VH-VL binders against o74797. Designs and how they scored, part 2

Target 1, 157 residues: o74797
Amino acid sequence: MGKFALNLNAELTGVKNLAPKDEESFYYAFKVQCSGCREIHDNAIEISRSETHSIPGSKGEANLIWTCKNCRKTCSFVIEGPFSPYNDSQETKKVLVLECRGCELVEFIPQGEWIANGAESNTLFDEIVLEDDWYDYDENASSEVSITNLEWSISKA

## First folded at step 11 (VH-VL)

Design p01
Fold by ESMFold2, look of step 11:
Structure p01 (fold): chain C 157 residues (1-157), chain A 124 residues (1-124), chain B 110 residues (1-110)
Amino acid sequence: as target 1 above (157 residues)
Amino acid sequence: QLQLQESGPGLVKPSETLTLTCTVSGGSISSSSYYWVWIRQPPGKGLEWIGSIYYSGRTYYNPSLKSRVTVSVDTSKNQFSLKLNSVAATDTALYYCARYVGWQFTGDSYFDYWGQGTLVTVSS
Amino acid sequence: QSALTQPASVSGSPGQSITISCTGTSKDVGRYNYVSWYQQHPGKAPELMIYDVSNKPSGVSDRFSGSKSGNTASLTISGLQAEDEADYYCSSYAGRYTWVFGGGTKLTVL
């Protein structure tokens, strides 16, 4: 079993508090490697705090119970604690922790909608897509805003 | 062998609520390994996923229909149901129930058993 | 959730090969290898022919094969037979426990 940290380094211009739009129902997408057979699964799995599943043969619960297609071993994934909004432009910061049994997280895919505020204006940006660089205009600050050069990484916690 | 059968009205008036029931036989709806699904096909159009339910009651809905749709399960009757509010002519369709094999449980993703479909016409 | 695009119809003579396309987006067919194909004869329920892009369930003929490139999946039927005349639908996982389907293709065996 192991704990994994999701880390972000991004260039923030004119925005703060980058986070998933509806965190409780957000689906975090990861590519995974089965610890049993070492196969890296071609499809990303999706983990959400809104999903609660009983772990077979245990009283414990997980946010995803997933069976490796290649070797049929069961993996479990638990989101530990909150998503930490990202604010430290151009610094690598831990934003999420997951406990994974039977599988290792190897890549994060920033699917879905993200939310942030104008750094000085608090203008709401709630339809942010991060699969590539994001640019917009802050009407209340009369300035361009952006989230660029995103680097997601996974480390053992 | 597992079989799914839709039942309900064939004719519904505009603005009313459509209720359909799917009866599962030859297997248990209380399986931890499957989702139970509603899919429809308007005349001359393709298939449209409506919503899914896990036997625990957890639901998932097509965003385009979510404001009008409720899917429910009754494990004691081995049935699951669709409720579609405020129907209009555009809701006229052949309605299917189906079983979904989820990537979460098997690593594979497909609909392996389908009902025969029931035609619902929305007409005044 | 966007629908998948299929040709409305396709035809072929007995013994020929045909291919039915299924075009989606980078959020479904292009993102996931969870594409499946269903055959439906008139008055019958749809039946699974291909899952996970290219896998066949037990009992499905070797004449059926599936593939994918980019945002487009394909079903190929070789050695066409009269019994292959049916409607064919593709589907894809579209993330967040949602699915999209194609509009269907009528296959006519001439």
Scores: ipSAE 0.726, ipTM 0.882, lowest interface PAE 1.3, mean pLDDT 92
Fold by OpenDDE, fold request of step 14:
Structure p01 (fold): chain C 157 residues (1-157), chain A 124 residues (1-124), chain B 110 residues (1-110)
Amino acid sequence: as target 1 above (157 residues)
Amino acid sequence: QLQLQESGPGLVKPSETLTLTCTVSGGSISSSSYYWVWIRQPPGKGLEWIGSIYYSGRTYYNPSLKSRVTVSVDTSKNQFSLKLNSVAATDTALYYCARYVGWQFTGDSYFDYWGQGTLVTVSS
Amino acid sequence: QSALTQPASVSGSPGQSITISCTGTSKDVGRYNYVSWYQQHPGKAPELMIYDVSNKPSGVSDRFSGSKSGNTASLTISGLQAEDEADYYCSSYAGRYTWVFGGGTKLTVL
């Protein structure tokens, strides 16, 4: 039980403001460990700000209510605050905070599409896939752009 | 036992809206562990997921159909419905409603109950 | 979304074992262990035969089994019987509350 931070370290070339596409409806995928039985589940869970569920036995709400298949413990996940666009190339930055009860986040899976702007041109790149290094060309800036050496980490917030 | 039954017109003209209703009996549509789903099968083709709805009204749509699809739920009638706008011949298919067991609730993922399906033909 | 790829048809004699493949991508079959298989006889609704790659619902024969390797899931039917003649469909979770299905395989018992 506690708050977890998603951290990103990446090399940005020619781009800025790296963030999830349509952040409100973006599904963040995490592998989780149940605090009850300590099992790490193979299938990632998916958490979106657009989802709202009532927490059993509480007046509170969560973005995801998840039940451990092994021990049947219930976990709740709340995304706190907006995603912080990543701009500090080669520096580890906290980009998202989640409150997790009953489970721990152990790994982030960078699924989905992401967006960024050309550093100088402000050109919108809105089909970025970050499961691997990303390369493109900024026509307005006449320069290559890339996002490489991505390292996602989870820490206690 | 749980039963699902599709109902609606079997013939729709091009550019019109296809409307189907799934009536659920033998169980509540307001169960928290399930999603209610529409799936179709064009003649001689495979199955295609159209959309899902949670009892709260939260919907999920196939990206290829999202702009034309609306799924709704009526908990008071224990029904959920499908609307598909601007239909074309390619929308001719056998349409199924089904129940999906949610992975977040059970750790499992499958469709366990299906309707018998209703054929909808798009023709002028 | 791209459909899962299944062979159009397979056949076998009574008592034999046959396997139906279901090929997806790293974003569905390869990413999740949420592959399910359905049997459909003519004029009938699909029936769940396998879920979560290899689990069987109550009432399903032990002759049915499932497995997965990489982006390909497989349904194996052992001790083939006449009643097994049907269409078989695979399905997989594809993330973000979406699902994909296969094109179906017609199984003929010779």
Scores: ipSAE 0.913, ipTM 0.956, lowest interface PAE 0.5, mean pLDDT 97
Fold by ESMFold2, fold request of step 14:
Structure p01 (fold): chain C 157 residues (1-157), chain A 124 residues (1-124), chain B 110 residues (1-110)
Amino acid sequence: as target 1 above (157 residues)
Amino acid sequence: QLQLQESGPGLVKPSETLTLTCTVSGGSISSSSYYWVWIRQPPGKGLEWIGSIYYSGRTYYNPSLKSRVTVSVDTSKNQFSLKLNSVAATDTALYYCARYVGWQFTGDSYFDYWGQGTLVTVSS
Amino acid sequence: QSALTQPASVSGSPGQSITISCTGTSKDVGRYNYVSWYQQHPGKAPELMIYDVSNKPSGVSDRFSGSKSGNTASLTISGLQAEDEADYYCSSYAGRYTWVFGGGTKLTVL
C-alpha cells in the first residue's frame, strides 16, 4: 500500500490556476506497474472521482478496481484530496495524491481538458489540452498566453 | 449459456420517447466484471455505441447522444433499459444490447454477447 | 468522439489476401491497444473476430489477423473464401469509458 504524489513543473506565461476542467468528472490517466509481477502495462488506466467501486472482500471503496492482465492481482486506486491548482511557473509542485494498492504509478498522461485563468485578466480558458505545449491569445489582456515545457513526475508521498 | 433479448415497440412517433429493455438470461447482470451496452445500426449504415451501464447504476454515454439518452438497470429483474428522448427519423435503427468485457477487469476490451436486435422505426 | 474511418468497400478473388483499414485519432486507435473487429453477415448480429488489436477468440480462423500502426488499425484476411463476404466493423476504446465504431466495410469476394 502506498501514497503517490503527482508533480508538475511547467512554464506558465500569462495564466494561473492550472487545473482539471471538471475535477469531479476528470479521468486521470496513468501507466502502472503491477507490484506482483512487475509488468508495466502498455495501456494506461484511468482513475476518476466519479467512479466509486466496492473493494472485494472489504468495506472500503476505490475510484478504480483493476486486475493485472499478466498475474491477475487485484489493484485499487483512491484519489486523496483535491487537485492543487498549479501556479508556480518553472517550479516542481505536488498537484495530486493517490493511494495505490497492488500497483505503482509510473507515468502520468495529461489527457482531457484543463482550465486556467489569465494571470491579470482572469479570462477563462476552459478547453486547454496539455498533451503538447498549449498556446492561446488572451483578448482581455491583448497578449499571447501559453503553458509549455510540461514535466510530470511521480514520487512516493 | 448467456443470452440477451431486446424488447420494446417497433414503431415510435417523432418527438416521442423510445424505451427498450434488454433481458439477460443464463447469467447475472450483477456480475462485477462486465458492462451492459446499447448499440444501434441505422439502415444501411455502421454501428453506433449509445451508452453503457455497470450493475451499480453508473452510466457512460456517447457524447453525441448524451443530451437525449438515459440507460438504467434493474438488478431484481436482471434487465437494463434504454430511453431515447425526442426521437426523429434519424433514430430509425436496429437496436442491439450487448455485454462488454472491460479492460478494468480482464485487461481485454470487446463486446462478446449480443442480442438478436430489434428494429425501431420512427414514423408519423 | 468521432467515428473511425473505414473504406466503404473492398474486394478480392478467392485465395487472395485483402486488408481493411480503420483510421482513428491519437485519442483512440493511436492511444489504446483496445481495437476490435466484428464480422456481420446479412440478418445476423456482429461477431467478434479480433480484439486488442491482434488477438483471436476461440473458433476464429487463423486466416484472420489484425495489426496497428500509428492511428490506423488493419484487419487482414488471407486465403479469401466466399463465406468471408460480409460487412466488417472496427471499434476502439476512446478514453473516459467511451467507444467509437467504424462506418463499416463491405467485403465482396469476386
Scores: ipSAE 0.757, ipTM 0.885, lowest interface PAE 1.1, mean pLDDT 92
Fold by ESMFold2, fold request of step 14:
Structure p01 (fold): chain C 157 residues (1-157), chain A 124 residues (1-124), chain B 110 residues (1-110)
Amino acid sequence: as target 1 above (157 residues)
Amino acid sequence: QLQLQESGPGLVKPSETLTLTCTVSGGSISSSSYYWVWIRQPPGKGLEWIGSIYYSGRTYYNPSLKSRVTVSVDTSKNQFSLKLNSVAATDTALYYCARYVGWQFTGDSYFDYWGQGTLVTVSS
Amino acid sequence: QSALTQPASVSGSPGQSITISCTGTSKDVGRYNYVSWYQQHPGKAPELMIYDVSNKPSGVSDRFSGSKSGNTASLTISGLQAEDEADYYCSSYAGRYTWVFGGGTKLTVL
């Protein structure tokens, strides 16, 4: 029943266009709360455009059909629209929208590989891991690059 | 009662393709709540996940084998299959098919039914 | 995917308690509570003993228990019996619909 926005605020040094590597097959990980029983589950769920499943009792499809272990309510998740590459260092920006039925998104876990380019050099960085601060060196710009102070948040859209 | 049975050749020559089939009886492979899985065990060694398939045809593979492996499902025959290309002596193993319950459907994660295994030897 | 590390062997006398470790990474054992343990007797297929870290399926003895801390899961067998002599494997969900197994531990009952 609700749309949720994933928001990012991060300090970008020397990089631009932060986005998931191979977004079509990327798995977005979220902790969720079941709307029926209000349980917040200890294991995150994973949602990907590459997963397509029929929604029970509907003509539509979802990227994940998930059953709450605690109360057995069926939930569905749809990724809506593209991931918006993050560029606005130290500003909170919406990067992804999801439609969720039966549960609410509580926390994003930035697992997986991310991609970015050198801000001036366009050097490709395609093995970025964001579970902690990330640092590297841009040989073409002769400077250190980084993505730090990551703050992920979820808001109702 | 659900049963899984592997079938296929016991001997395969190096560089050829290994094809195994798992026949499911006492239950339907067309279930929205399970993955169908290939696992192997080299002689005297541990278990290795090869790949999985959902009844819709969606596949998942061990990255170390992905370039050589194909898993497929035939819902009309209640079977799923493994093809492993370009086999070598290191592919000699007991090959198991199994059913896997995924967290997506139950909130739990485990392999609940296993076949008895079929030994495949790669030799000239 | 990362392999899960288990000791190659453990041993104990009847009536003792023993523990088998399974060490993974922050991307599998440390991330998910989807650790399973399997017992394999010679010539037989593996059988599920523990799932979701600590849950026991019907018919599994209360002598078997599971736990984890950080990136390491543990299987504990109390009141060791001769029939517990077998190989034991851990498995973990590793994200993105993939799974990893441990290399196995041979349990010897002295």
Scores: ipSAE 0.767, ipTM 0.888, lowest interface PAE 1.0, mean pLDDT 92

## First folded at step 13 (VH-VL)

Design t06
Fold by ESMFold2, fold request of step 14:
Structure t06 (fold): chain C 157 residues (1-157), chain A 124 residues (1-124), chain B 110 residues (1-110)
Amino acid sequence: as target 1 above (157 residues)
Amino acid sequence: QLQLQESGPGLVKPSETLTLTCTVSGGSISSSSYYWVWIRQPPGKGLEWIGSIYYSGRTYYNPSLKSRVTVSVDTSKNQFSLKLNSVAATDTALYYCARYIGWQFTGDSYFDYWGQGTLVTVSS
Amino acid sequence: QSALTQPASVSGSPGQSITISCTGTSKDVGRYNYVSWYQQHPGKAPELMIYDVSNKPSGVSDRFSGSKSGNTASLTISGLQAEDEADYYCSSYAGRYTWVFGGGTKLTVL
């Protein structure tokens, strides 16, 4: 049981406000380790604000209720607070907090589409894919832009 | 034994709305561990997932069809339904309803029960 | 076009082994171990043969096996029999509670 912080360190060139494209419907993918049996599940799980499920035997809700295939323990995951847009190039910053019961988050997988703006131009880039380095051209700033050297980490909050 | 049965018209005119209903018997649609799914198969072609619904009403759609599709559930009748708007000849297909087991409930993910299918032809 | 690529047809003689490939992307087959195979005889609904890449439901012959490497899943049928002649479809979870299917493979037993 505990709070986990997702942290990002990336080199931003010519862009700002890196965030999930649609925060409400975005699916955050994580590899997890069951706290009961210590099994690391071979498929990443997906957690989204758009998924709301009642926790069995509780008045609370979670964004994912997940059953460990190995030991059958039920785990729950709650996204706490908004995603914090990333702006501090080459600095490690906390961007998301999750409360996890029954499981620990061990690895983030940056699936999905991300959004950012040109640093000076506010040009919209809304189809950013972060599984590799991302490069584009800002027509309004007449400059190349990029997001590179991404380092995602998970820490206890 | 759980069984799924599709029902609806066999012929629909272009630009109209196709409505199909799947009746679930031998089990409850209100199960917390399953999704209820529409899949289609155009003549001589492969399978295409259309959309899914959880008994709470939460829906998921194939992005290529999302603008035209609505899936709904009626737990009191143990049924779920498909509406596909503005149909064209390319929507001619055998339509299946199916049950899906989600990875979050059992650790497995597959379609375990299928209806027999109902052929829908879109033509004037 | 289907999201998963399968050969249009494969053939083999009784007693032989054959393999049907299913190639996806790093966003489906390459990412998740939620790959399934379905057998469809003419005029019948698809039936589950393999789930989670390599698992068999009760009642499926040991002659059927599944595997995956990278973005490609494979269904292997050993000891081919006449009744194995059918269409075979792969499917994969594609994230965000979406699924993709292959275009199907017609297996002919010679």
Scores: ipSAE 0.744, ipTM 0.881, lowest interface PAE 1.1, mean pLDDT 92
Fold by ESMFold2, fold request of step 14:
Structure t06 (fold): chain C 157 residues (1-157), chain A 124 residues (1-124), chain B 110 residues (1-110)
Amino acid sequence: as target 1 above (157 residues)
Amino acid sequence: QLQLQESGPGLVKPSETLTLTCTVSGGSISSSSYYWVWIRQPPGKGLEWIGSIYYSGRTYYNPSLKSRVTVSVDTSKNQFSLKLNSVAATDTALYYCARYIGWQFTGDSYFDYWGQGTLVTVSS
Amino acid sequence: QSALTQPASVSGSPGQSITISCTGTSKDVGRYNYVSWYQQHPGKAPELMIYDVSNKPSGVSDRFSGSKSGNTASLTISGLQAEDEADYYCSSYAGRYTWVFGGGTKLTVL
């Protein structure tokens, strides 16, 4: 059983407060490795605060209960605390913590929609896609903005 | 043997609400391993996923229908239901209830049991 | 419009092989290995033929096989028989516990 931190390092130009668009309903996608059989699974799993499920044999709950197809071990995943909005351009910062039992997180896949504000203008950008570098124009600041060179990493917390 | 059976009106007027019920027999709707699903098929056309429900009450909806659809479960009657608001002629279809297993339970994901379907016509 | 694109119709003679395509996007067929195929005879409910791209449930003939490449999944029926005449639908997981279906393909056995 363990806690894992999701970390981000990205180059922010003209924007601040990078975070999931709707934190409650956002689905975080991860590739995982089963701790029992060590299999790394082809399909990523999806974890969301909006999913609450009873843990078998326990009074606890998790955001995902998942069974390894290879060895049938049951795993659970809990999102702990809020997503920390990313602001520190080109610095590695912890943005999310997850408690995982039975599996280890090995890769984050930044799918879904993200949100940020213009750094000085507070212009709302709420359709940000981070699977590639993102570029846009801040009408209120009359300047180009971007989020580039994204590096996601996972560490044991 | 698990069986799903749709029931409800065959005719609904435009702008009204369609309500359908699926009765599950030969198995429990309160199973932790399955989702209960509504799918429709307009005459001569393809299948469209409408929405799904877990026995706890958690729902998932097709984004194109989300503003008009509600799926609910009644575990005491072993039933789940569809409400579709503000129906139009384009909602005329065969409506199926189905069961599916999610990837989190077995590593597989597919729809394994289907009802026979019930035709709903939207007409004045 | 259907989220997954299938040809409207396909035909073949008994004994031949045919292939039905199902084209999605990088957010569904291209992202997940949760692709299924369903056979529907007139007046009947759909029946599962292939799941997880290429797996066959018990009782489905070895003449049916599935595959995918990129954003396109394929159902192949070898040794075509008269009873294979039906409508065929593909489906794919589309993330966030949502599903998409193809528009269907009518298979005619000549």
Scores: ipSAE 0.751, ipTM 0.888, lowest interface PAE 1.1, mean pLDDT 92
Fold by OpenDDE, look of step 13:
Structure t06 (fold): chain C 157 residues (1-157), chain A 124 residues (1-124), chain B 110 residues (1-110)
Amino acid sequence: as target 1 above (157 residues)
Amino acid sequence: QLQLQESGPGLVKPSETLTLTCTVSGGSISSSSYYWVWIRQPPGKGLEWIGSIYYSGRTYYNPSLKSRVTVSVDTSKNQFSLKLNSVAATDTALYYCARYIGWQFTGDSYFDYWGQGTLVTVSS
Amino acid sequence: QSALTQPASVSGSPGQSITISCTGTSKDVGRYNYVSWYQQHPGKAPELMIYDVSNKPSGVSDRFSGSKSGNTASLTISGLQAEDEADYYCSSYAGRYTWVFGGGTKLTVL
C-alpha cells in the first residue's frame, strides 16, 4: 500500500494549463510492478476516474482492479484528487496522486490527448499528443507554441 | 459450455434503429472476469468492433459509432443488447456478439466465444 | 479508428509455410502485446487461433504461430493444409478498452 505521485517537468512555450483532455474520462497509463512477485508488467495498465469497481473483500471502491498475471496477486488503484494543470515551465510539479495497493507505479506512459491554452491568447489547443515534443502555432497570438523536453517521473506521495 | 446467440430483425429501414439481443447460455453474464461485445462484418468485408459492456453496465464504444450506439445488459435474462440508431446501407452487416477476456483479469486480451452471427440488412 | 493493415490475399501449396502480416501503429500493435488472430471459414464465425501475440488456445494446431516486431504482427502457418484455407483477421487492443481489427487476409491453398 502506498500513495504515488505523478510528476511533470516540461518546457512550455506560449501555452499554459496543460492537462488531460476530458480528465474525467481520461485513461492514465502506467507500467506497474507487482508487490508480490516483484515482476514488472510488460503492458501498461490504464486507470480512469470514470471507472469504478468494488474491491474484493472490502467495502471500498477502486478505479481499477488488476490481477498480476505472474503470481495472481490483486492490486487496486485509486486516483486521488484532480489533475493539477501544469503551468510552471521547466519546474517539476506534482500533477496527480494515486493510491496503489498491492502494486507500485514504475513508469507513466503519456498516451491520449491533452489540452492547453495559449499563454496570451487563451486559445484552446485540444489535440495535443505528448508522446513526443509538441509544436503548433497560435494564430491569435501570431506566435509559435510548443511543449518540449517532457520528463515524467513517479515518486512517493 | 458457453454459447452466445444473436437475435433480432434481419431487415431494418434506413434512418430507423437496429436492435439486437445476445442471449448467453452455459455461463453467467454477471461474471466479473469478462466483457460482452458486439462486432460486425459487412458482406465481403472485415470485422469491426462496435462496443463492449461490463456486467455492471459500464460501456465502451467504437469512436466512429459512439454517437449512434447503445449497448445494454440484462443480468436477469442473461442477455445484452445492441441499439444502432439512424442506420444506413453501410450498416448492413453480419452482427456478432462475443465474449472478451479482459487484460486486467488475466493479463491477456482476446475474444474467445462468438455467436453465429445474425445478418441485418438495411433497405427500403 | 482505422483498421490494421493486412495483405488482401496470400497463397501457398500444401506443406509450405506462409506468413500473414498485420501492421498497426504505435498506439495499438506497437504499444501492447494484445494481438490476436482469428480464422474464419466461409459461413462460420471467427475462431481464436492466437492470442497475446504468440500464445495458442487449447486445440489449436502447433502449425500456427505468432510473432511481433515493432508495429507489425505476423501469423505463420507451417505445413499448410487444405483445411487452412480461410480468411484470417488480426486484432489488437488499442487502449481505453477499444479494439481494432485488420482488414482480413484470404488464404488460398493451391
Scores: ipSAE 0.883, ipTM 0.945, lowest interface PAE 0.5, mean pLDDT 96
Fold by OpenDDE, fold request of step 14:
Structure t06 (fold): chain C 157 residues (1-157), chain A 124 residues (1-124), chain B 110 residues (1-110)
Amino acid sequence: as target 1 above (157 residues)
Amino acid sequence: QLQLQESGPGLVKPSETLTLTCTVSGGSISSSSYYWVWIRQPPGKGLEWIGSIYYSGRTYYNPSLKSRVTVSVDTSKNQFSLKLNSVAATDTALYYCARYIGWQFTGDSYFDYWGQGTLVTVSS
Amino acid sequence: QSALTQPASVSGSPGQSITISCTGTSKDVGRYNYVSWYQQHPGKAPELMIYDVSNKPSGVSDRFSGSKSGNTASLTISGLQAEDEADYYCSSYAGRYTWVFGGGTKLTVL
């Protein structure tokens, strides 16, 4: 058992409140390492707050129950608390916490769509893709906006 | 010897709702290891995933169809169903139900059992 | 979601080896090893031939094999036989419990 933190460091230009679009139904993708056989699996798992599954042999529930293909060990994943919107440009911040049993999180895959607001205009940008640097223009602020140099990391919480 | 069988009207008028049912035999739909899926194939075209459902009732839909699609499950009848609203000619297709092997259970992703398919024609 | 790209048709003579490509993106074929291949004869339902890029279900001929490089998966049929004439479809997991299929390839045995 262990708690893991997802951390983000990025350069925000002209935007604030970076967060997953529709956070409740957002699927967070992670590559995981099985604590049983220690294999790191190539395919990322996907965890969503909207998913609920019964943990075998327990009265508890998890957002994902995953079975290692190699050794057949079962892992459970629980997202603890909401995503913390990212606002501190060029600072590493903890944005999400997960409880993991039987596995460890190794890498985060920033798939899906994200949202942010214009720093001054509050304009909503709701089609942000973060697998690469993101660039756009804030018509209300008459200025370019961007999210660049994204660094995702996982640490023990 | 799992078997899936689609059933429903073969003709639907434009703007109406297409309703199909898949009856599963030789196995329980309440298995926690599988998802149950609808896939369609327009005449002379390729396959298109429509939606999936878990035995618990959790559903997943093709983004291009989600506004019109509803998948449901009836564990007591060992069936799951598809409803597609506001149909148009482009919804004319051979509709398949299938079983999906969940990646979280096996580490693999594929559709191993298929129904024979049922043709649904949208025409006035 | 856009369909995976397959050649519309391929052909070969009996005994030859043919390959069918399936090109996706970094968000599906390139991201996951969840590529499967299906054979469909006229009037029949699709049948699973390959899963997880290269795994073969029991009962499927050893003449069928699969591979993947980058965003492109491939189905190879060796020792081509008349009964192999069919439509072939690739599929890939596309994330967030979604799936995409290829447009299909018609294989003709000359």
Scores: ipSAE 0.913, ipTM 0.955, lowest interface PAE 0.5, mean pLDDT 97

